# Ledger of designs, part 23: VH-VL binders against Crossover junction endodeoxyribonuclease Hjc (hjc)

Target 1, 126 residues: Crossover junction endodeoxyribonuclease Hjc (hjc), of Archaeoglobus fulgidus (o28314)
Amino acid sequence: KGTRFERDLLVELWKAGFAAIRVAGSGVSPFPCPDIVAGNGRTYLAIEVKMRKELPLYLSADEVEQLVTFARGFGAEAYVALKLPRKKWRFFPVQMLERTEKNFKIDESVYPLGLEIAEVAGKFFQ
Key: E = the ipSAE of ESMFold2; O = the ipSAE of OpenDDE; V2 = 0.75 times the mean of E and O plus 0.25 times the DockQ between their complexes.

## First folded at step 14 (VH-VL; framework fv_felzartamab)

Design p3 (from n4 with heavy chain E107W; at its last look DockQ between E and O 0.07; V2 from the best seeds 0.00; counts 0 for: placed apart)
Fold by OpenDDE, look of step 14:
Structure p3 (fold): chain C 126 residues (1-126), chain A 123 residues (1-123), chain B 107 residues (1-107)
Amino acid sequence: as target 1 above (126 residues)
Amino acid sequence: QVQLVESGGGLVQPGGSLRLSCAASGFTFSSYWMNWVRQAPGKGLEWVSEISSDSSYIYYADSVKGRFTISRDNSKNTLYLQMNSLRAEDTAVYYCAREPGYDYDTWGYFDYWGQGTLVTVSS
Amino acid sequence: DIELTQPPSVSVAPGQTARISCSGDNIGEYYVYWYQQKPGQAPVLVIYRDSDRPSGIPERFSGSNSGNTATLTISGTQAEDEADYYCQSYDSSLSAVFGGGTKLTVL
């Protein structure tokens, strides 16, 4: 469940000029596998999708490493897409994630630094 | 064991104010999101407002935004709803409801409800 | 945004199976919750996460959710099951949304 949010995110990505697909079987594959892969012919994204009711969002070192591994191999930028209630999707490059003792997090200090979809799409023009 | 008891309802004129309370017991109040849900006479359920465990997150339905204020005192295990500029359409039984959860798999449902308190807005 | 539609009323004879639908676009892609409300009482959670049953809820209550319809099923309906039933989920803003409710009458 929760696929409705990934579907919603797909719509947003397509509206922003990306071709995007949900990756079937994400989480059960023996290989690194993001939730969504997107590209606009210039920029390519490997996206891990998260929905939380409140911050902070915690991510395991393993899932981040897998995301990075896939992104590196694919030639994509690794992002965490986070949906909070009453907020638009925000995108966080994995480099922006804050380290904890053994894992990663997005807390109140990091959340405002997240990117809007338009900003992600516009990075190519910067 | 979990118990929620609303109070503060009554008759009030349009434009008036009223403050509801919800006394919680039987669980760690400070660990849960709390909600207000109302039900107009003979009508269905309508979500009104929610507040996170530490009050860091507060949200309102559009129908009450700017008029109602949700708050909580975890030291007193009490949830509040300050209702200002009341309208006839605010007439309803107001329920406090507990909501567990952090992520999509664990949030979303109201597992315990109070008995409700009636608010009647009429001239 | 997402709207949840329920039939206003459903009637069933004792011992028969009652089915209450909750319709919404692609509702099967997210969780649905069900509440029972008897006259003069507060709502009671009877199904969460489409098909999970809280402790204390009879096994005759079950839920399913796929496509555009979530369904609350009451097998072997009893007189005590007569009540209003509400489905609930969340909109795109992650705000709680309720169906209009269904009055279940046990004939």
Scores: ipSAE 0.722, ipTM 0.905, lowest interface PAE 0.8, mean pLDDT 94
Fold by ESMFold2, look of step 14:
Structure p3 (fold): chain C 126 residues (1-126), chain A 123 residues (1-123), chain B 107 residues (1-107)
Amino acid sequence: as target 1 above (126 residues)
Amino acid sequence: QVQLVESGGGLVQPGGSLRLSCAASGFTFSSYWMNWVRQAPGKGLEWVSEISSDSSYIYYADSVKGRFTISRDNSKNTLYLQMNSLRAEDTAVYYCAREPGYDYDTWGYFDYWGQGTLVTVSS
Amino acid sequence: DIELTQPPSVSVAPGQTARISCSGDNIGEYYVYWYQQKPGQAPVLVIYRDSDRPSGIPERFSGSNSGNTATLTISGTQAEDEADYYCQSYDSSLSAVFGGGTKLTVL
């Protein structure tokens, strides 16, 4: 996407010991692809990046499935990274997303369960 | 060079009004969020208000809500603070401060500050 | 709703390391920013986003933030570092919040 906050997430990932790259392009790939791929030599992440003014964040079943499909084929863990105003990035494994009738969400019950970048980088993922 | 110059301070009776201005130069004013921060004599810094680059998002400290109004004129590169119903506790140096931001969020820091203008509310 | 608590003063000898704390409940969940203010002057940003240093700020300034405490560290403290230092963060209402300030004296 190339937003200023998405570039900020790349910097934070590098500071946390990952090599990370943004998937370029304004349009969609004909194949499943995440916004960012990252790895630290042992753990690999496929990250869908979301910025919202407020909760809840809704994710379509299609975008979650595409993220999972890429992560499965790549050998990575599928994450959603969420930035709320003036807060740090929080990371949600796709298993942590709450189901709606047809789709997924991160709401006030899920948001506090999100991981900080240090937890993703070293304390809980090798 | 980035410059922020406040004006409009002075002595005012309790219950009175003042309008502060902050003239900006040396940067693209319309690309930044702007803030007012005040400092009472011998006291620390207190955030007062902020306004987004296009005025779509405006926030106030609880201590000034309903009495102060922040605004900006991007064609004049000027930030304003209309202060009504002034109280003795509003006596302070008022700084304008620039904040890098994007859409509805900011990087959260005030990277350039003006020299301040003194507002004294006294009977 | 978050209150940021700083010690009122810190004194260090020249060349020693100064540490200024900023305490608040769950402050590690938020970014912390630090400002230096010399008498009669406007504040100057010295640390942003917990630990990043703006262009023009000497490498002896560093920061950390975890749990309930953020810390500004000045290694090799110099006489010119004598100033008031304020931490700043945000509350749940998205309002900016400043700590009460710490006067750093370099003996």
Scores: ipSAE 0.519, ipTM 0.829, lowest interface PAE 1.9, mean pLDDT 89
ESMFold2 (binder alone), look of step 14: mean pLDDT 91; pTM 0.933

Design p4 (from n4 with heavy chain E107M; at its last look DockQ between E and O 0.48; V2 from the best seeds 0.00; counts 0 for: pae E 5.8 > 2)
Fold by ESMFold2, look of step 14:
Structure p4 (fold): chain C 126 residues (1-126), chain A 123 residues (1-123), chain B 107 residues (1-107)
Amino acid sequence: as target 1 above (126 residues)
Amino acid sequence: QVQLVESGGGLVQPGGSLRLSCAASGFTFSSYWMNWVRQAPGKGLEWVSEISSDSSYIYYADSVKGRFTISRDNSKNTLYLQMNSLRAEDTAVYYCAREPGYDYDTMGYFDYWGQGTLVTVSS
Amino acid sequence: DIELTQPPSVSVAPGQTARISCSGDNIGEYYVYWYQQKPGQAPVLVIYRDSDRPSGIPERFSGSNSGNTATLTISGTQAEDEADYYCQSYDSSLSAVFGGGTKLTVL
């Protein structure tokens, strides 16, 4: 994945009060792995990191299933973090993703609903 | 250390052409997006153009689109600005500026600037 | 497109806190960057990504950005801080845009 952007996201997570790390070997592990895990003692996140030039972002059903599986076992909330050019990171709980016939997406109707990092840090659990 | 040295400024009549160069040293030039930013005498900063590290992405301010051409030669660590159809309002100090970024996106800031070269467009 | 508005000048006494605003519609959705320019010199980056300080920039420089306003704050202002200050962000076409500049005078 894009190393410069992932390092920038880690900095933003730490500034927001999370301890956060990149998961080594996440792309080649035989086990479900997110790109980043984070926690602040109250909120715990499993994050899949995506960078795109433009919308829509598509995610395979397998990617989403693996992220949810890890998050459930870890006791974390499953999020997609999306970076578009020159915009701040936005965070999408997997429940916010639009379904397609085979997969999932974030398009122009979903993108404005994404959370800023401060909202994720302060959010109530349901 | 990082150095950016502009050259090629001077006096030109309206409608004329001028080619600016920016020689880069002290860093891996081919890993950075590069920009031109100008400042008219006594005025503020105005972004002019940017070019990605491999020249795949090129952008211009509306005020110069169609008249100016940005380019780079990574083998010579040099950024260029070809300015055609010059107008009095193009009179400014022209800075080259370094921008961290990928080929399709940028970090959005100018971390190092040259000292600039003056372009004067007058009759 | 976002137009960035700065006050043309700000004056402060030495040792006091200077605040320089940069206003634009929904500027908090974008990162804001700040540059210092002294007479006859090129601009120097003093704040990036709203609030981060490059190495070599004194801790008295800080920044914030939310809603429609970003602010550069200089605490304990010194005579050497006298300069022009520019904010920079993006417009919807992803082009860099600068504010008009603020002359900081330390009296």
Scores: ipSAE 0.080, ipTM 0.696, lowest interface PAE 5.8, mean pLDDT 88
Fold by OpenDDE, look of step 14:
Structure p4 (fold): chain C 126 residues (1-126), chain A 123 residues (1-123), chain B 107 residues (1-107)
Amino acid sequence: as target 1 above (126 residues)
Amino acid sequence: QVQLVESGGGLVQPGGSLRLSCAASGFTFSSYWMNWVRQAPGKGLEWVSEISSDSSYIYYADSVKGRFTISRDNSKNTLYLQMNSLRAEDTAVYYCAREPGYDYDTMGYFDYWGQGTLVTVSS
Amino acid sequence: DIELTQPPSVSVAPGQTARISCSGDNIGEYYVYWYQQKPGQAPVLVIYRDSDRPSGIPERFSGSNSGNTATLTISGTQAEDEADYYCQSYDSSLSAVFGGGTKLTVL
């Protein structure tokens, strides 16, 4: 199921002008690695892919730290891409994540602040 | 070629019942979600009901909840709509429509429609 | 729940560009689909997932969706494009919802 959604996101990224690849074995790598890496020659993305039936989405401090570590080393922006039922992919810079006691989350207050893929690509801003 | 053929429409009095059928062919019926969509004369489209491939998920529009029952027989490649307690406002052409998705996460459109069957509720 | 609002009618001269809007609160968060319906016929899908075009649909049909408005664009409109057009999306309960429809007249 996760693979299906990642493939869907790849299509959307390519449609938006990004070259994108899935990272094989991202969950078992000994090094920090995102689920998807993308770039359009100007903007580069390190993406953690999440799918939920409903909010909130919780992320561990560790997985966010790993994402940031990779992004920093690679020269990419760190994003969480979230897919909800019947909704388009929404992108959240890690800086936008709400801090909990020891983790992070995307709740009903944060979700509307997420970015469309076109915004991530810099095509339009709201 | 994908084909959907509705039947069972007709004239019925208010409070009456009617059962619609949709015969599917040209594709693996059991792999698709199916929907009923209706259109009152001279009006727009209104979604009525949806059923998953294995009937595990069923949804109704508020306007028909408690009165209509959607079902399917995958062995017969047929979709059904049992309509009870019919009202004048239920008068419409009823279409069966295929939904290519198997969940609500990535899909949600109707790629093939039948020709429709007319249901007229009148005293 | 989300309500989709379309203009009742749009007129365009042959060869010109027709634009049909579909407005709804935060509609840009959802995928929007478009259907063409000619008199006495069943609807035909012309756009899915905002901007994807089914095989067999002319390239002059395109779609976009952001903010509070989705738009069906028909460039180089032809007489055969005269029809009713419906946008469709989903509400918070994941129920399908249609716009009121737009009658496109090719002058």
Scores: ipSAE 0.739, ipTM 0.910, lowest interface PAE 0.6, mean pLDDT 93
ESMFold2 (binder alone), look of step 14: mean pLDDT 92; pTM 0.937

Design p5 (from n4 with heavy chain Y102W; at its last look DockQ between E and O 0.59; V2 from the best seeds 0.67)
Fold by OpenDDE, look of step 14:
Structure p5 (fold): chain C 126 residues (1-126), chain A 123 residues (1-123), chain B 107 residues (1-107)
Amino acid sequence: as target 1 above (126 residues)
Amino acid sequence: QVQLVESGGGLVQPGGSLRLSCAASGFTFSSYWMNWVRQAPGKGLEWVSEISSDSSYIYYADSVKGRFTISRDNSKNTLYLQMNSLRAEDTAVYYCAREPGWDYDTEGYFDYWGQGTLVTVSS
Amino acid sequence: DIELTQPPSVSVAPGQTARISCSGDNIGEYYVYWYQQKPGQAPVLVIYRDSDRPSGIPERFSGSNSGNTATLTISGTQAEDEADYYCQSYDSSLSAVFGGGTKLTVL
């Protein structure tokens, strides 16, 4: 199921002008490892892929730290990509995540602040 | 091949009831969400109701809430729409439409439609 | 909630490009789908997820979604493309919503 959504996100990223790949074995690597790495020659992304039926989405401090560690080392921006039913993918810079006591979350107040893929690509201006 | 065939339409007086059926074939019915969409004569499309594959999720348009009941029998590959307290504005061709569930690769679209069945509410 | 607005009619000459708009607030949060309906027939899906084309649909059909407007584009419009076209999306309750429909006339 997670793999399906990652493949879906890959298509959307390529459509948006990114070269993107899935990282095999993400979550079991001995090193920090995102689910997807993408770049368009200007912007580079390290993406943790999440899908939920509803909000809120909770993320452990550890997985966020791992994502940030990879992103820092790679020279990429760290993002959480969230897919909700019948909604487009929404991207959340890790800096945007709401801090809980020990973890992070994306709730109803944070979700509207998420970015569209075009915004991540730097092609969207309101 | 995927096929959806609606039936049960007809003429009914205001306040009356009618039960529509949609017979599905050519695919695993129990794996798909199903929808009713109606179209008044000479008018546009209006979503009416949807039901998930296992009936765990059911939704109605505000215009029919409390009056219409969507259901399905997966053992019979059939979708139903029980329409009570019918009004003149319910007059329309009623289509059943297949929808891949949100856990499918793509979501939210109606990829196959029946031919429709006409419901006329008139005194 | 969300309302999808389409022009009532669009006319094009054969071979020309037809563009049908579908406007709605916050339309960028949800995907837009397009259906073609010919007289006496059921609707047919022609575009899904803003710009994806189902198999069997001619390549001259394309879709885009930018800002608060989705657009169905038919390049090299043919006589058989004359039909009603409906956009569809979802409201905040995730209920399906249709536009009012656009009658495309090929002159």
Scores: ipSAE 0.824, ipTM 0.932, lowest interface PAE 0.6, mean pLDDT 94
Fold by ESMFold2, look of step 14:
Structure p5 (fold): chain C 126 residues (1-126), chain A 123 residues (1-123), chain B 107 residues (1-107)
Amino acid sequence: as target 1 above (126 residues)
Amino acid sequence: QVQLVESGGGLVQPGGSLRLSCAASGFTFSSYWMNWVRQAPGKGLEWVSEISSDSSYIYYADSVKGRFTISRDNSKNTLYLQMNSLRAEDTAVYYCAREPGWDYDTEGYFDYWGQGTLVTVSS
Amino acid sequence: DIELTQPPSVSVAPGQTARISCSGDNIGEYYVYWYQQKPGQAPVLVIYRDSDRPSGIPERFSGSNSGNTATLTISGTQAEDEADYYCQSYDSSLSAVFGGGTKLTVL
């Protein structure tokens, strides 16, 4: 069931000019593993994939740190991709996540700030 | 081949009731969300209601809420629309439409439609 | 609730490009779907997910969606393309919503 959303996201990433793959066995690896890795020659992404009926999305500090650890070593930007019902995927660099006392979240104040896939594909600064 | 066949339309007075049926064949009915969409004569399409594959999620347009009831019988591959307290503005061709989906979400489009059944509400 | 606005009619000469707009607040946040309806017939899906074509739909049909406007484009328009066209999407309450329809005339 959950892999349908990951396959959907792969299709969208390929349409946007990324090469992208699902990481096999990511949940059983002894090392940090994102759900998807993607790249388009300019931008490289390590993506944690989330789908929810409604906000907020909570993320543990451990899973965010593992994603960042992988991204740093791989040379990628760490992102959370979130799918809400009937909406397109939105992308959140990990620095956009809001802290709770010990974890992270994406709520109604953060969600509108999320990037569309075209923004991620063409995002360069300086 | 996917087929959807609506029935149960007809002439009814304001305040009356009708029950529409949509017989489905050529696909696994219990795996799809189903919809009713209507079209008043000379007018555009208006979404009416949807029901998830196991009936866990049911939604209605505001214009029919409280008067119409969508249901399905997966053992008979049939979708239903019970229409009560009918009004002149409910006069339309009623289509059933199939929607690919999973869990609590869908693809969001109606990939196969029936030919429709006409409901006329007139005194 | 979100209202999807389409022009009531569009006319094109055969072989020319037809563009049919569908406007709604933040429509680019959602996918847009397009249906063709010929007289006396049920609607037929021609574009889904903004720009994808179902099997059997000619390559001359294409779509786009950004900001507040989605567009159905028919390049090399043919006589058989004469029909009513409806856009469909979702509102903030997650209800399906249709545009008012556009009659395409190929003259």
Scores: ipSAE 0.565, ipTM 0.848, lowest interface PAE 1.7, mean pLDDT 90
ESMFold2 (binder alone), look of step 14: mean pLDDT 92; pTM 0.939

Design p6 (from n4 with light chain L94F; at its last look DockQ between E and O 0.80; V2 from the best seeds 0.00; counts 0 for: pae E 2.3 > 2)
Fold by ESMFold2, look of step 14:
Structure p6 (fold): chain C 126 residues (1-126), chain A 123 residues (1-123), chain B 107 residues (1-107)
Amino acid sequence: as target 1 above (126 residues)
Amino acid sequence: QVQLVESGGGLVQPGGSLRLSCAASGFTFSSYWMNWVRQAPGKGLEWVSEISSDSSYIYYADSVKGRFTISRDNSKNTLYLQMNSLRAEDTAVYYCAREPGYDYDTEGYFDYWGQGTLVTVSS
Amino acid sequence: DIELTQPPSVSVAPGQTARISCSGDNIGEYYVYWYQQKPGQAPVLVIYRDSDRPSGIPERFSGSNSGNTATLTISGTQAEDEADYYCQSYDSSFSAVFGGGTKLTVL
């Protein structure tokens, strides 16, 4: 279901100058594991990939912790990539996520702040 | 290899009805979203309606909402447009168009078009 | 409902570069698609996802999209490029929208 969109994002990352790979079986690994890892020689990303029909997107605290744990150990920046229908991919550093009582979300207040892929690729200017 | 063939166009009086069909071949019809797009003589393209691969999502342009009904039969590889309460301004060539998509989202473009069928609404 | 605005016509000499604009509020947040239509024919997709070219479309066709404007660019324009060109995207009501079309004349 979600694998088609992960492959689509992989193509977009390569177009933007990243080398990127999809992590096979990421949902069944006993270790912290993102959906995609990417790098362009200066910026390194650990990406959790989400697609939703509408906002808000909710993420569990455990899911966010696992992404951050991997990113720290790998030397990467932790991002959530979100696809809404008919819109381009937007990228959210984990620090941008809004806290709920127990978990995290991206809602209408956060979504406009998300980065486009070109902004992520040129992050040292931003 | 991909082929889309519209049929069912013709001359009809205002207030009348027509049913358009679009026969699909050369691809897995049930894996794609389908669209109707029309073009009045000498005018530009106007999107009419869209239906998801399993018919779970259906959308209409405001100009046809309540009068037209899109449907599909995946066992026959056929897309339909039931057009009721026809008006002179519905006169156009009607194209069916294929759209790559999955579940509730699409690629957003129409990669293959039929040659169209003419609908003329005139007294 | 978002209106996509295109110039009604663009004229270019053979071998020159043609640029056809498509303007709409925040169009850069959506992908823009371009279609070529020759007289008596169905439209043909020439650019998808702002800048990607389908197989069989000459490399002289390219596209861009940022902010409120998308642009179709044809470098080294040839006589067979004479056609109507439509941009297509989406409005806030989750509906497909076409621009009014641009007639490209190659003189």
Scores: ipSAE 0.475, ipTM 0.821, lowest interface PAE 2.3, mean pLDDT 90
Fold by OpenDDE, look of step 14:
Structure p6 (fold): chain C 126 residues (1-126), chain A 123 residues (1-123), chain B 107 residues (1-107)
Amino acid sequence: as target 1 above (126 residues)
Amino acid sequence: QVQLVESGGGLVQPGGSLRLSCAASGFTFSSYWMNWVRQAPGKGLEWVSEISSDSSYIYYADSVKGRFTISRDNSKNTLYLQMNSLRAEDTAVYYCAREPGYDYDTEGYFDYWGQGTLVTVSS
Amino acid sequence: DIELTQPPSVSVAPGQTARISCSGDNIGEYYVYWYQQKPGQAPVLVIYRDSDRPSGIPERFSGSNSGNTATLTISGTQAEDEADYYCQSYDSSFSAVFGGGTKLTVL
């Protein structure tokens, strides 16, 4: 299930120098709630975790807005973390998402623009 | 202990066929992706084919597509490679290798290998 | 298709540090794995996910992946480390790809 992938992402975040936790009951909370929250004392992340066999990934406007709302209140950057088969986790700031008529997506044109975890970790100094 | 034992290798003429088997033990075979990797004499490693835990996903190297067929019998803990229309360049030691996997994704590495079985294609 | 390029050979004196490179376009998109193979033996996984070390593999083995190049580093190289080393990754079709292999000689 998705839990396995979230645990995998946690390991990668810790390896990259982040303290990270899974948010229990994400999607069930009456308040905006990401799947993972992470920070390294400099950069703070609110992460929505997505796993797909293939592109494109579609995201509802609502879940993106919820993520942004939390991130804004928490003082974190809002990211979508996407896991494709055999590929490393790739991170997409919500600002990078392609807008559709009513929602958002990550397609073949957007995917290459995604960030590696090391890039996310170093973003504070950029 | 994890063990993979290949068999079925031998001498065959060009255009011939051969069926390799890999007997697995010491682990839950049906929970892992399995691969065939070959190595020509004195050459490097070449990935040949891969099959998911439930056979839902199968991949082949371009060099063997249309000629080789990978399959598995989870009830027998056995991996197979049916090789048809064999060519001289198919001569190699064929290894079966375990790959941890989950659903449609995998860890990507081959953590256990058999000792291989030699296939020689020659007239 | 992705191609992984390794130097055909690397030589080091005992106790010195050996570095084996593995270069390929978009190599940063996928994890890189490393295998050690000694004559007459099957390959053995020595590094996975760029830099993780399986249980039983000596700490002198380490890996990194930056830019278009992954590197296997063996610090304090020992005679028993003499072997062929292969890097492995994946292509856009999600199929495994091996480098050409590097013969490490310990002088």
Scores: ipSAE 0.851, ipTM 0.938, lowest interface PAE 0.6, mean pLDDT 95
ESMFold2 (binder alone), look of step 14: mean pLDDT 92; pTM 0.939

